# VH-VL binders against Basement membrane proteoglycan (unc-52), part 6

Target 1, 184 residues: Basement membrane proteoglycan (unc-52), of Caenorhabditis elegans (q06561r450to633)
Amino acid sequence: KDRLMFAGDAEGVTISDIEERTIDRNTPFSFFKTGYLTFDGTTDGVAKYWRLPQRFLGDKVTAYGGKMEFEIEFSGSGHHSSEPMVVLKGNQNILVHRVRNQEHVLRSDSPVRITVETYETNYEQLNGAAATREDLLMVLADLDAFLIRATHVAHQTSTSLGDVSWEIAVDRYTPDGLALEVEQ

## First folded at step 18 (VH-VL)

Design j10 (from j6 with heavy chain S106Y)
Fold by ESMFold2, fold request of step 19:
Structure j10 (fold): chain C 184 residues (1-184), chain A 117 residues (1-117), chain B 108 residues (1-108)
Amino acid sequence: as target 1 above (184 residues)
Amino acid sequence: QVQLQQWGAGLLKPSETLSLTCAVYGGTFEGYYWTWFRQPPGKGLEWIGEIYHRGSTNYNPSLRGRVSISVDTSKKQFSLKLRSVNAADTAVYYCARGRYYQWFDYWGQGTLVTVSS
Amino acid sequence: EIVLTQSPGTLSLSPGERATLSCRASQSVSWSYLAWYQQTPGQAPRLLIYGASHRATGIPDRFSGSGSGTDFTLTISRLEPEDFVVYFCQQYSYTPYTFGPGTKVDIK
């Protein structure tokens, strides 16, 4: 719902592996690219993720039917990562989003905007099984982690994250308004 | 729970426009990619294209330029138009429900479209 | 475009036997995004397996799938009379999404 604009500040974003076993809270980020958080460090052998701050966590059921958006850019070469682009963890469950046609969508030194509408049909379990609506709502009800992939290719020299937002679905999916409080 | 029912004219002449409609009963319409296929008699299936419930489309490049898919969310319907048909377009046409990851769990009953010349 | 081939074209077996159907892709299928369908003549396809190995809802456990990369297998552990139909693989890693030519499982 809120935004991360990275105007010279990491805004609480950290880097971790997918399991969150190694969280680097002292990562030296660069802000030379306006509106981006940039990491130039090596990720040899371990896929890294941008770990979103606490305000993107907790009770996010109102985000169902909305959309999450972010920009990514990387420099590097080699085979594309087999890791998911988005990882949501909550209520002892993990759901992921993998980008279709990623080798054509993600190219070195070419920023791209990723949009994922918050419907179970856009997510799957980590092992590739389908997500149910109940799975997604339970994850959103007590969201413990929101990870965005930072390692995209085998020989990566830099990675950047920009313009993160997550909208609630209130506008299009608003039910009948409260007569006493919304005057509908 | 979910049922797809399709209809449209099954006999066409060359150069006419094929037009089929699929109605969705039960389940949620939002979040899905509503999809058309065709299968020539005795041959394999061909993906024609998809439409997201908000109206964005992707088409098979082999048919791009002749095909359009549209959606009417209020009626829970989506439609296929294929312009300038010829004998090679003779096939059974199917509608189906897909997710972002395109495996198809519900299908329409099929409509045989014959292009006679 | 990813081309799928299936072998054998026809598999002649008796009820109760094990069937093994092969699907091969012209290039790697990312994430094992491969589905298997059965199709009775005159009917729409029925989804059996998605993601190479996940059974669709309501599919009997005699159907199983495996494979990755370019090579995928559908196994029917014990053929029932209703299983003597055609089976197609389908990839959904890259557009256009494509189908194999089919394997007919024929009753001896």
Scores: ipSAE 0.712, ipTM 0.855, lowest interface PAE 1.2, mean pLDDT 88
Fold by OpenDDE, look of step 18:
Structure j10 (fold): chain C 184 residues (1-184), chain A 117 residues (1-117), chain B 108 residues (1-108)
Amino acid sequence: as target 1 above (184 residues)
Amino acid sequence: QVQLQQWGAGLLKPSETLSLTCAVYGGTFEGYYWTWFRQPPGKGLEWIGEIYHRGSTNYNPSLRGRVSISVDTSKKQFSLKLRSVNAADTAVYYCARGRYYQWFDYWGQGTLVTVSS
Amino acid sequence: EIVLTQSPGTLSLSPGERATLSCRASQSVSWSYLAWYQQTPGQAPRLLIYGASHRATGIPDRFSGSGSGTDFTLTISRLEPEDFVVYFCQQYSYTPYTFGPGTKVDIK
C-alpha cells in the first residue's frame, strides 16, 4: 500500500496542468492544516493538478482491484471544474476519473474523502469513451503520471490534499474468473 | 457473453412486497453497479436504484423508504425488494449492468409485476 | 431531477430515409453524459450511444449521436426495417438518472 502523509513536507508532490506542460517544482506550499498539503493562491485559468511522487508510479498492475483514497478541501466560489478528478497516464494512454454528482459532493471549506477503486469501470478515456480492462492494465503496467485535481471551482483561493493511499491487490483465479484481494 | 437473467413473482396484492432477483453470467461481477429499473405499461423507464458489488447502495428518492437492494457476490446475484406495493408499482422491472458512469450495456429480460386487488 | 423531453413523439418515415431524433434536458447535462437506447416492444432496452456520441459495442455505424449542454440528437442515416421501434435518451450526470419519454419511429 502506497501512502502520502504530510507533516511539514510536500513528500515530492508538485503542481502542474493536465498535460504536465507546466510543472512548478518550486511552488510554495503551506501546512497549516494538520495532515494536509495546501496551496494558497488563485487558480484562474487552466485547471491545476497535484502530481504524485515516484513511489506511486511504475509498474502498478498489482493495484488492480485495489482502493485509491484521498482527501481534498478547498476554499472559493463559482462553477465547479469540468476537468477530471484523477488522471492516470501510462504507455501513451490516458485514463481519467470524473466524480459523479461532484456539485453535491464538493463544497467550499468542507473536507471530503474521494474513493476510486482500481477497475476499468471507474475510469474512462479523456473523450468519455469507455475504458477496457486492457486499457487500465496497460496504463498501470508503466504508470508515468498520477494526477489529482487541485482546481475545484472557478474562483478558488486555496486547495488542500491529504491522506493519499493506494492499496495493492493480489490476483487469484477462480472458476468464475479473476478474484482480487487487497494485501493487508 | 454477459447475460443477466431475472426471476420473481409477477402478481402481487396491494401492501405486499415485491421481490426480484437477477443473476449475472459470462462476466465479472466486481467493479459494476448493478441496477434496477421499471417501466410502467406504455411509459418511460424509471431508475429505481443501484448496488455496488461491495454492497453500497443508492436509491431513487421517489422510492426511498420502500426500496431495498442487496447483493450476493458469491452467487453473482443481486435482488430488489419493494415494500407496500400499490397499483402504481405495476410495471416491467429490469435489472441491468452499469459502470461508475451510469450507462447500461446489459439488461435482464424483464419481469412484469402486476399489483391488483 | 433533470427532466428529459424528446421530439417528435412519433416519427413516420420509410426504409432508407434519414431519421433525426431530439432529446432536450431541463438543465445542462454535465460532460455530455447522455445515452440513447433502442427498445423493441416486449424486449429490454438496447444501448446505442453513450457519452452523447460514442457507439456501444456492436452498434451499426448508421447510428450516431451528437449534442451537448441541453440539446442532443440521435441520427439514423439509413433506416432499416428493424429500426422502426422506440428510442429513449437517458442522462447520467445527476441522480436520479432519468429517461426521456421516447420517440417512436413508424413506417410511413
Scores: ipSAE 0.904, ipTM 0.951, lowest interface PAE 0.5, mean pLDDT 94
Fold by ESMFold2, look of step 18:
Structure j10 (fold): chain C 184 residues (1-184), chain A 117 residues (1-117), chain B 108 residues (1-108)
Amino acid sequence: as target 1 above (184 residues)
Amino acid sequence: QVQLQQWGAGLLKPSETLSLTCAVYGGTFEGYYWTWFRQPPGKGLEWIGEIYHRGSTNYNPSLRGRVSISVDTSKKQFSLKLRSVNAADTAVYYCARGRYYQWFDYWGQGTLVTVSS
Amino acid sequence: EIVLTQSPGTLSLSPGERATLSCRASQSVSWSYLAWYQQTPGQAPRLLIYGASHRATGIPDRFSGSGSGTDFTLTISRLEPEDFVVYFCQQYSYTPYTFGPGTKVDIK
């Protein structure tokens, strides 16, 4: 299980577009909201994503059947973004997760916890076609990017990410529920 | 080759509880949203609700107080209960397999449920 | 709740003709999460199209879908004898997931 708690530190998270352009590891963040990484600037009309650090990348095949969770909060109004909520890139493939009912799930100034279980049935290709199990396993075998949407509405003034975790399948069957580090 | 087979009593009196079960054969159970629909004679389909393989549910608000869906993962089965039926509940009921994105590629054979008066 | 309407209610055509079926939503369908089903009398629905334009597995290429927002179309390029049945659209953007009332494709 990997986790980000944002206790005054970005923990290697950066902001990028969906193509991972304009990665800036020195992007100013604030931490006034306890447990959150916050960006308070207005958007420039470019959809932005939180780019997760290396510990969420690499060989993640053991995450199949597990779950990822994170909290988001934003301030703003207007049309909801048409961009995916989660983007996984690996082995030259891209799979995405789009939150269903997002107009009712995502409300200004109301934190929400997003859970996505790591099954192909929760993902689709960028063009909207269904993901196969083979697609998902291929992406997980050499995960190159893990992006979480940061731009949620047209007139956004603030965006926050909190309590990011990715539970591997063995952790879901552990009686005490502890996250386990997998090392050689 | 995934197949859904459903069963349950098809003739009910008003105020009784409708109870249907759907069994899944030939496929994986994990990761899917197991779903119930109904179709009144000569009319369109109505989504009743879904259950994820781990047990979380989502129901049509028009039925939320009367409907429950349950799952038995070890048997690869899921069930529908609809309490306090009346004549308006007469329909063919279907189970189906859905993904998170709710389009349905495998359906049960259907069960006609008639509520007599 | 998103209300779907379909037009025409009945479409009378001959085998070999092109059929164009419309589905209109009361509000925008996010991500074009719109599916089309075929239903033969006495049988469960058969999935044809999902995501407005993606053909389901095993569906012949005479079936195609298009559209976004509130306006969606199912096209059958050359009607076969088995295609003279009812067609429903279904949205899956917002719960409750809803179906259109159907278009019957009837042999002239």
Scores: ipSAE 0.747, ipTM 0.872, lowest interface PAE 1.0, mean pLDDT 88
Fold by OpenDDE, last read:
Parts: sequence; structure tokens; C-alpha cells
Structure j10 (fold): chain C 184 residues (1-184), chain A 117 residues (1-117), chain B 108 residues (1-108)
Amino acid sequence: as target 1 above (184 residues)
Amino acid sequence: QVQLQQWGAGLLKPSETLSLTCAVYGGTFEGYYWTWFRQPPGKGLEWIGEIYHRGSTNYNPSLRGRVSISVDTSKKQFSLKLRSVNAADTAVYYCARGRYYQWFDYWGQGTLVTVSS
Amino acid sequence: EIVLTQSPGTLSLSPGERATLSCRASQSVSWSYLAWYQQTPGQAPRLLIYGASHRATGIPDRFSGSGSGTDFTLTISRLEPEDFVVYFCQQYSYTPYTFGPGTKVDIK
């Protein structure tokens, strides 16, 4: 299990756009909210992401069937971002997770825990095409980017990330996890 | 090939409880959101609710008070119970396979449930 | 809930002709989470399109979907005899997930 806990240190987390271009380099993180990494700044323009550190990257095939969890909180108003909540990049493939009913899940100044189990059924291609098991396993085999959306609403003034965990399903991994979905 | 097979009683009296079961064959059960639908005669489809393989459920608010969906992962089965049925509950009921994103690629054969006194 | 409407209610065409079916949503369908199904009388729906434009596995290329926001279209480029059935759209952007009333494609 990979875990990211914040206690006055960003733990290697950076802010980037979906293309992994580091942005807002001059805006320091704050840690006023216990257990959270906070970015105080406008999110106008390009959607921002928390770029997770190296320990979340590499060969993560054993994460299949596991569970990703993290907490987010933001302050702001306006329409919700249409960008995906989670972005996984590996082997020149991109899979994304868009939180369904996010307008009801994500509210200003209301922390929420997001759970995404590591199955292809919980992800999709960036264009909305179905993700196959092969797609997910290929991404996990050489994961080079793990992004969590930091921009949640149009007029956002603050965003926080906390208690990030990715359960590596070693005990739950079965040969079936490597089976291709023939029907797809 | 993935196949869903349904069974259950098709004739009920008012106030009885509808009970249907869907079994999944030829595919993985984990990771999917197994869903129930109904289609009244000559009408469109209505989403009843879903259940994740781990047991979390979401129901249509129109039926929330009367609907219960359960899952048996070991058997790769999930079930629907609809309490206090009335004539308006007469429909063909379908089970289906869905993802987190609820489009449905595999369906059961359907079960006509008729509620009549 | 998002209410879907479909037009026309009935579409009368001949084999080989092009069919254009419309689905309209009462609200914007986020991420174009719109699916199309085909249903033969007495059978379960068959998934044709998801994500507004992605053909499901095994679906012939004569079926195509397009649209975004509130307006979506299913196109059958060349109708085959087996295509003369009912077609439903379904949104999966918001719960409860909802279906359109259907368009019946009749043989002229």
C-alpha cells in the first residue's frame, strides 16, 4: 500500500496541468489544514492537478483490484470542472476517472473522500471510450503519471489534498486479473 | 461470452414482494455495477438501481423506499426485491451489466412480472 | 432527473435508406454520457453506442452516434431488414439514469 500523508511537507507532490507541465511554481503550498496539502490560488484557466510522487509510479500491476482513496477540499464557486478527477498515464496510454454526480459530491468547504477501485470498469479513455483490462494493465505496468484534479470549480480560491492511499492488492490479485476482456 | 440469466416469480398479488435473481456467466463479476431495469408494457425503460460487486447500492429515488438489491459475489449473482407491489409495477424486469459509467452491454433475458388481483 | 425525448416517434423508411434519429435532453448531458440501444420486440435492449459516439463491441459500422450537450443523433447509414425495430437513448451523466421514449423504425 502506497500512502501519502502530509505533515508540513508536500512529500514530492507538485502541481501540473493534465500534460504534466509544472505550473504555479512560485506559489508555495500551505499546511494550515492538518493532514492536507493546500494550494491557495486561483484556478482560472487550465485545470490543475496534483502530480503524485515517484513512489506511486513505475510497475503498479499489482495494484489491480486494489483501491485508491484520497480526500479533497476546495473553496470557491462556479460550475464544476469537466476535467477528469484522476489521470493515469503509462506506456503512452491515458486512462481517466471522472467522478459521477460530482455536483452532488463536491461542494465548497466540504471535505470529501474519493474512492476509486483499480478496475478498468472504473476508468475510461480520455475520449470516453471504454477502458479494457489490457489498457489498465498496460498503464499500470509502467505508470509514469498519477494525477489528481486540483481544480474543482471555475472560481476556486483554494484546494487541498489529503490522505492519499493506493492499496496494492497483492493478496487479492489473481490470474483473472490478467485476463483480457475478449468481449471488448 | 458474458451471459446474464434471470429467474423469479412472474405473477404477484398486490402488496406482495417481487423477487428476482440474476446470475452472471462467462465473465468477471468484480468491478462491475450490476443493475436492474424495468419496462412497463409498451413503455420505456426505467433504471431501478445498481449494486457494486462489493455491495454498495444506489437506487432510483422513485423506488428507493421499496427496493432492495443484494449481491452474492461467490455465486456471481445479484437479486432484486421490490416490496408492496401494485399494478404499476407490472413490467418486464431486466438485469444488466454496467460499469462505473452506466452504459449497459449485457442484459438478462427479461422477466415479465404481472401484478394483478 | 434528466428527461430525454426522441424524435420522430416513428420513422418510416425502406431498406437501404439512411435513418437519422434524434435524442434531446432536458439538461446538458455531461461528458456526452449518452448511449443508444436497439430493442427488438420481446428481447432485451442491445447496446449500440455509448459516450455519444463510441460503437459497442460487435456493432456494425452502419451505426454511428454524434452530438453533445442536449442534442444527440443516431445514424443508420444503410438500413438492413433487422434494423426496423425500436431505438432508445439513455443518459448516464446523472442519477437516476434515464431513457428516452424510443423511436420506432418502420418499414415503408
Scores: ipSAE 0.918, ipTM 0.959, lowest interface PAE 0.5, mean pLDDT 94

Design j10 (from j6 with heavy chain S106Y)
Fold by OpenDDE, fold request of step 19:
Formats: structure tokens, C-alpha cells, sequence
Structure j10 (fold): chain C 184 residues (1-184), chain A 117 residues (1-117), chain B 108 residues (1-108)
């Protein structure tokens, strides 16, 4: 199980756009909220993401079926971002998780825990096409990027990330666990 | 190929509880949001509710007080209960397979449930 | 809830003709999370399109979907005899997920 907790250090987390271009390099993070990494600044324009550190990357095939969790909080107003909450990139594939009913889930100054189980059914391609099990396994086999959305509303003044965890399961013995499902 | 088979009583009296079960064959059960629908004769479809394979549920607010959906992952089955039925609950009920994103690619054969005194 | 309407209610055409079906939402459908289904009387719905424009597995290329926001379209380029049934749209952006009332395609 990979876990990320903040105690006065960013632990290698950076801010980037969805293309993984690092932004706001000179803006220091704050740690006023216990267990959280906080970015204070406007988020107007292109959606910003927390780029997770190397320990969350590489061969993560054993994470299949495992639970991913993190906590987010933000301050601001305006319409909710239409950009994905989670972005996984690997082997020239991109899979995203968009939080359904996010207008009811994400509210200013209200911490919320997001849970995403690592199944292809909880992801989709960037264009909304269905993700296959093969797609997800290919991404997990050589995960290059793990992004969590930091921009949640149009007029955001602060955003925080905390208590990131990703269950890395032991070897799965069920043949069907990683088998490709044939759909007609 | 994935197949959904559903069964349950098709004739009820008012105030009784509708009970249907759907079984999944030929595919994985984990990772999906298993869903119930109904379609009154000659009318459109109504979303009743969903259940994740781990048991979390969401219901249509119009039916929330009367609906319960349960799951048995070991059997790859999920069930619908609708309490206090009346004539307005007469419909063909369908189970279906959905993802986190609720479009539905596989459906049960449907079960006509008639509520009559 | 998001209310979906469909037009026309009935579409009368001949085999080989092009069919254009409309689905309109009472509010914007986020991420174009709109699906189209075909339903033959006495059968369960059959998924045709999801995400407004993505054909489901096994669906012939004569079926196509387009649109965003509140307006969506299902197009059948060349009607086959088996296509003369009912078509529903469905949004999955917001709970409760909702369906349109359907468009019936009749043989002229």
C-alpha cells in the first residue's frame, strides 16, 4: 500500500497541468492544516493537478482491484471544473476518473474523501470512451503519471490534498481477476 | 458473453412487497454498478437505483422510501425490493449492468409485475 | 432532475432512408454523458451509443450520435427493416438518471 501524508513537507508532490507541465514552481506550499498539503493561489484558467511522486509510479499492476483514496478541500466559488479528478498515464494510454454528481460532493470549505477503486469500470478515456481492462492494465504496467485535480471551481483561492493512499494488493490467484472481458 | 437473468413474482396485491432477483453470468461482477429499471406499459424507462458490488447504493428520490437493493457478490446476484406497491407500480422491471458511468450495455429479459386487487 | 424530450414522437420513413432523431435536455448534460438505446417491443433496450458519440460494441456504423450541452442527435444513415422500432435517449450526468419518452420509427 502506497501512502502519502503531509507533515510540513510536500513529499515530492508538485503542481502541474494535465500535460504534466510543472507550474507555479516558485509558489510555496503551506501546511497549516494538519495532514494536508495546501496551495494558496488563484486557479483561474487551465486546470491544475497535484502530481504525485515517483513512489506512486512504475509497475502498479498489483493495484488492480485495490482502493485508491484521498482527501481534498478547497475554498472558492463558481462553477465546478469539468476536468477529470484523477488522471493516470502509462504506456501511451490515458485513463481518467470524473467524479459523478460532483456538485453535491465537492463544496467549498468542506473536506471530502474521494474513493476510486482500481477497476476499468471506474475510469474512462479522456474523450469519454469506455476503458477496457487491457487499457487499465497497460497503464498500470508502467505508470508515468498520477494526477489528482487541484482546481475544483472557477474562482478558487485555496486547495488542499491530504491522506492519499493506494492499495497495492498481493498476488491475485483468481484467473478472472486480470482476464480481459469479452463484450458483445 | 455476459447475460443477466432475472426472476420474481409477477402478480402482487396492493401493499405487498415486490421482490426481484438478477443473476449475472459470463462476466465479472466486481467493479460494476448493478442497476434496476422499470417501464410502465407503453411508457418510458425509470431508473430505480443502483448498487455497487461492495454494497453501496443510490436510489431514485421518487422511490427512496420504498426501495431497497441488495447484493450477494459470492452468488453474483443482486435484488430489488419495493414496498407498499400500488397500481402505479405495474411495469416491466429490468436489471442491467452499469459502470461508474451509468450507461447500460447488458440487460435482463425483464419481468412484468402487475399490481391488482 | 434532468428532463429529456425527444422529437419527433413518431418518424415515418422508408427502408434505405436517413433518420434523424433529436433529444433535448432541460439543462446541460455534463461531459456529454448521453446514451441512445433501441428497443423492440417485448424486449429490453439495446445500447447503441454512449458518451453522445461512441458506438457500443457490435453496433453497425449506420448508427451515429452527436451533440453536446442540451441538444443531441441520433442518426441512422440507411434504415434497415429491423430499425423500425423505438429509440430512447438517456442522460447519466446527474442522478436520478433519466430517459426520454422515445421516438417511434414507423414504416411509411
Amino acid sequence: as target 1 above (184 residues)
Amino acid sequence: QVQLQQWGAGLLKPSETLSLTCAVYGGTFEGYYWTWFRQPPGKGLEWIGEIYHRGSTNYNPSLRGRVSISVDTSKKQFSLKLRSVNAADTAVYYCARGRYYQWFDYWGQGTLVTVSS
Amino acid sequence: EIVLTQSPGTLSLSPGERATLSCRASQSVSWSYLAWYQQTPGQAPRLLIYGASHRATGIPDRFSGSGSGTDFTLTISRLEPEDFVVYFCQQYSYTPYTFGPGTKVDIK
Scores: ipSAE 0.916, ipTM 0.959, lowest interface PAE 0.5, mean pLDDT 94
Fold by ESMFold2, fold request of step 19:
Structure j10 (fold): chain C 184 residues (1-184), chain A 117 residues (1-117), chain B 108 residues (1-108)
Amino acid sequence: as target 1 above (184 residues)
Amino acid sequence: QVQLQQWGAGLLKPSETLSLTCAVYGGTFEGYYWTWFRQPPGKGLEWIGEIYHRGSTNYNPSLRGRVSISVDTSKKQFSLKLRSVNAADTAVYYCARGRYYQWFDYWGQGTLVTVSS
Amino acid sequence: EIVLTQSPGTLSLSPGERATLSCRASQSVSWSYLAWYQQTPGQAPRLLIYGASHRATGIPDRFSGSGSGTDFTLTISRLEPEDFVVYFCQQYSYTPYTFGPGTKVDIK
């Protein structure tokens, strides 16, 4: 199980765009909210993501069937972002998670815990096509990026990330053959 | 190949409880949102609700207070209960498999439930 | 609740013709989370399209979907005899998930 608790330390988390370009490198993080990493940087119209550190990357196949959890909070108003909440990149593939009913789930100044179980049925390709089990296992086998959305609304003044965890199954998962097809 | 087979009583009196069970054969049970629908004769489909394999549920507000869905992961089954039925509950009931993004690729054969009087 | 309407109610065509079916939502359907189903009388629905444009596994190439926002289209490029049944759309952006009333494709 990997965890980030943000007790006065960013623990290697950075702010980037979806292409992993570092944004606002000179804007310090705030830790005034206990258990949260907070970013109050200038609104510039660029969708921002929390980029997770190396310990959440690499060979994560044993996380299949587990769950990832994190808390988010934001301050702001306006149209909700159409960007995915979670972005996983590995082996030149990208899988995303988009939160259902997000306009009712995500409210300004109201912390919310997001739970995404690590099954292909909870992910899509960027274009909305279904993720296969093979897609997910390949991404997990050599995970290059794990991004969590930081820009949630059009006129955002603050964004926070807290209590990040990813359950790595204690029983070693041995994937079935990579030729499994989605139709089953 | 995934197959859904459903069963339960097809004739009820007003105030009785509708109870249907759906069994899943083939494929993976984990990660899916197991879903119930109904279709009154000659009319459109209505989403009743879903249950995740770990037991969390989401129901159509129109049936709130009368509906419950349960799952038995060891048997790969899920069940619908609808309390206090009346004539408006007469419909063909279907179970189906959904992902988090709820489009439904496998369906049960349907069960006509008739509520008398 | 998002209300889906479909037009036309009935579409009378001959085998080999192109069918164009429309679905309109009362509100924008986020991320184009719209599916199309085929239903033969007395049978369970059959998924054709999800995500507005993604063909479900095993569905013939003659079925295609398009659209975004509030306006969506199902196209059957060349009607086969088995295609003369009912088609309906379904949104899955917001609960409760809702279905359109259907378009019946009748043989002329």
Scores: ipSAE 0.733, ipTM 0.870, lowest interface PAE 1.1, mean pLDDT 88
Fold by ESMFold2, fold request of step 19:
Structure j10 (fold): chain C 184 residues (1-184), chain A 117 residues (1-117), chain B 108 residues (1-108)
Amino acid sequence: as target 1 above (184 residues)
Amino acid sequence: QVQLQQWGAGLLKPSETLSLTCAVYGGTFEGYYWTWFRQPPGKGLEWIGEIYHRGSTNYNPSLRGRVSISVDTSKKQFSLKLRSVNAADTAVYYCARGRYYQWFDYWGQGTLVTVSS
Amino acid sequence: EIVLTQSPGTLSLSPGERATLSCRASQSVSWSYLAWYQQTPGQAPRLLIYGASHRATGIPDRFSGSGSGTDFTLTISRLEPEDFVVYFCQQYSYTPYTFGPGTKVDIK
């Protein structure tokens, strides 16, 4: 189980665009909101993403069948972003998660917990095509980016990320007796 | 190849509870949103609701209060209950497999449910 | 609730002709989350297209979809005898998920 609790430390989280062309490694974050990493800076007209640290990357095949969870909060107004909420990159592939009914789920100044179970059925390719189990396993086998959307609305003044976790699968008994339970 | 088979009583009286079960054969059960629809004779399809394999549900507001969907992951089955039926509930009922993004690639064979006065 | 309308209600054509079916939404369908289905009378629907333009597994390439926002199109490039059935669209952007009333493709 990997976790980020943001107790006064960014814990290696940075801000980037979706292509990771600009990575802001020394962003001045605020921690006034307990358990949250807060950014009040400008977006330069490009959607920004929380870029998760190295310990969330690499070989994450054991995360298949588990779940990722995080909290978000923002202040602002205007149209909701058309960008994906979660971006996973690995083995030259990109898979994304888009939140259903996001205009009803995401409200200004209202923290929300997002849960995405690590199954291909919760992801799409960037062009909207279905993700296969093979696609997801290849991405997880050599994960080189895990991004969470930070820019949610057109006129955003503040964005926060909290309580990030990624749990491994807890497999059930099978007829051949294989079962896995691993915690981190 | 995934196959869905459904069963349940096809004739009901007003005020009874409709109860249907759908079994999933082949493929995985985990990660999918197991979904019920109905199609009144000569009319279009209506989404009833969905259940995630871990048990969370989402229902059509028009049926909320009367509908319950349940899942038994060990049997790879999910079930529909619709309480207090009347003649307007007469329809062919379908189960289907959905992803988080709800397009439906596998469907059950359909069950005609008739509510007689 | 997003209301879907389809035109025409009935499309009378001959085998080998091109069919163009329209679906219009009462409000924008986010992410182009629109699917097309075929339904033979007495049978369950068959998925043809998802995400407005992605062909489902096993669907012949004579079926294609396009559109975004509120206006979507299903095209059948050359009608085969088995294609003279009902087609309907379905949106999955917002709950409740809704279906169009259908377009019947009739043989002349």
Scores: ipSAE 0.710, ipTM 0.859, lowest interface PAE 1.2, mean pLDDT 89
Fold by OpenDDE, fold request of step 19:
Structure j10 (fold): chain C 184 residues (1-184), chain A 117 residues (1-117), chain B 108 residues (1-108)
Amino acid sequence: as target 1 above (184 residues)
Amino acid sequence: QVQLQQWGAGLLKPSETLSLTCAVYGGTFEGYYWTWFRQPPGKGLEWIGEIYHRGSTNYNPSLRGRVSISVDTSKKQFSLKLRSVNAADTAVYYCARGRYYQWFDYWGQGTLVTVSS
Amino acid sequence: EIVLTQSPGTLSLSPGERATLSCRASQSVSWSYLAWYQQTPGQAPRLLIYGASHRATGIPDRFSGSGSGTDFTLTISRLEPEDFVVYFCQQYSYTPYTFGPGTKVDIK
């Protein structure tokens, strides 16, 4: 299980856009909230993401079927971002997770824990096309980027990330294995 | 290759509890949101609720007080219970396979449930 | 909840003709999370399109979907005899997930 807890250090986390271009490199993070990494800044422009550090990258095939969790909190107002909450990139493939009913899940100044189990059914392609098991396994086989959305509303002044964990289900048994489904 | 087969009583009296079961064959059970629908005669479809393979549920608010969905992952089955039925609950009930993003690619054959005095 | 309407209620056409079906939502459907289903009387719905424009596995290319926001369209380029049934749209952007009332495609 990979874990990321913040205690006065960013632990290698950076801010980027969805294309992994570093944003606000010189803007220091704050740690006023215990257990959280906080970025103070406006959400003008492109959506920002927390880019997770190297320990969350590489061969993560054993994470299949495992639980991914993280906590987010933000301050602001306006409409919710239409950008995906989680972005996984690997082997030239991109899979995303968009939180359904996010308008009811994400509220200003209200910490929330997001859970995403590592199945293809919990992800999709950027254009909304279905993700296959093969797609997910290919991404996990050589994960290059793990992004968590930092921009949540149109008029945002602060955003925080905390308690990131990703279960590595090495010993998890799947009765049907990792075989591709045959659809009719 | 994925098939859903459903069964249960099709004739009920008012105030009784509707009980249907759906079994999944030919595919994986984990990772999906197994869903129940109903369709009154000559009408459109209504989403009843969903259950994740781990047991978390979401229900249509119109039925939340009366509906219960359960799952048995080991058997690849999930069930629907609708309490205190009345004539308005007469419909063909369907089970279906859904993802986190709820479009539904495989459906059960449907079960007509008639509520009559 | 998001209310879906469909037009026309009944569409009368001949085999080989082009069919255009409309689905309208009472509010914007986020991420174009709209699906189309085909239903033959006495049978379960059959998924045709999801994500407004993506054909489900095994669906012929004569079926296509388009649209965003509140207006969506299902197009059947050339009707086959088996296509003369009922078609439903469904949104999955907000719970409760809802269906349109359906459009019946009849033989002229």
Scores: ipSAE 0.919, ipTM 0.959, lowest interface PAE 0.5, mean pLDDT 94

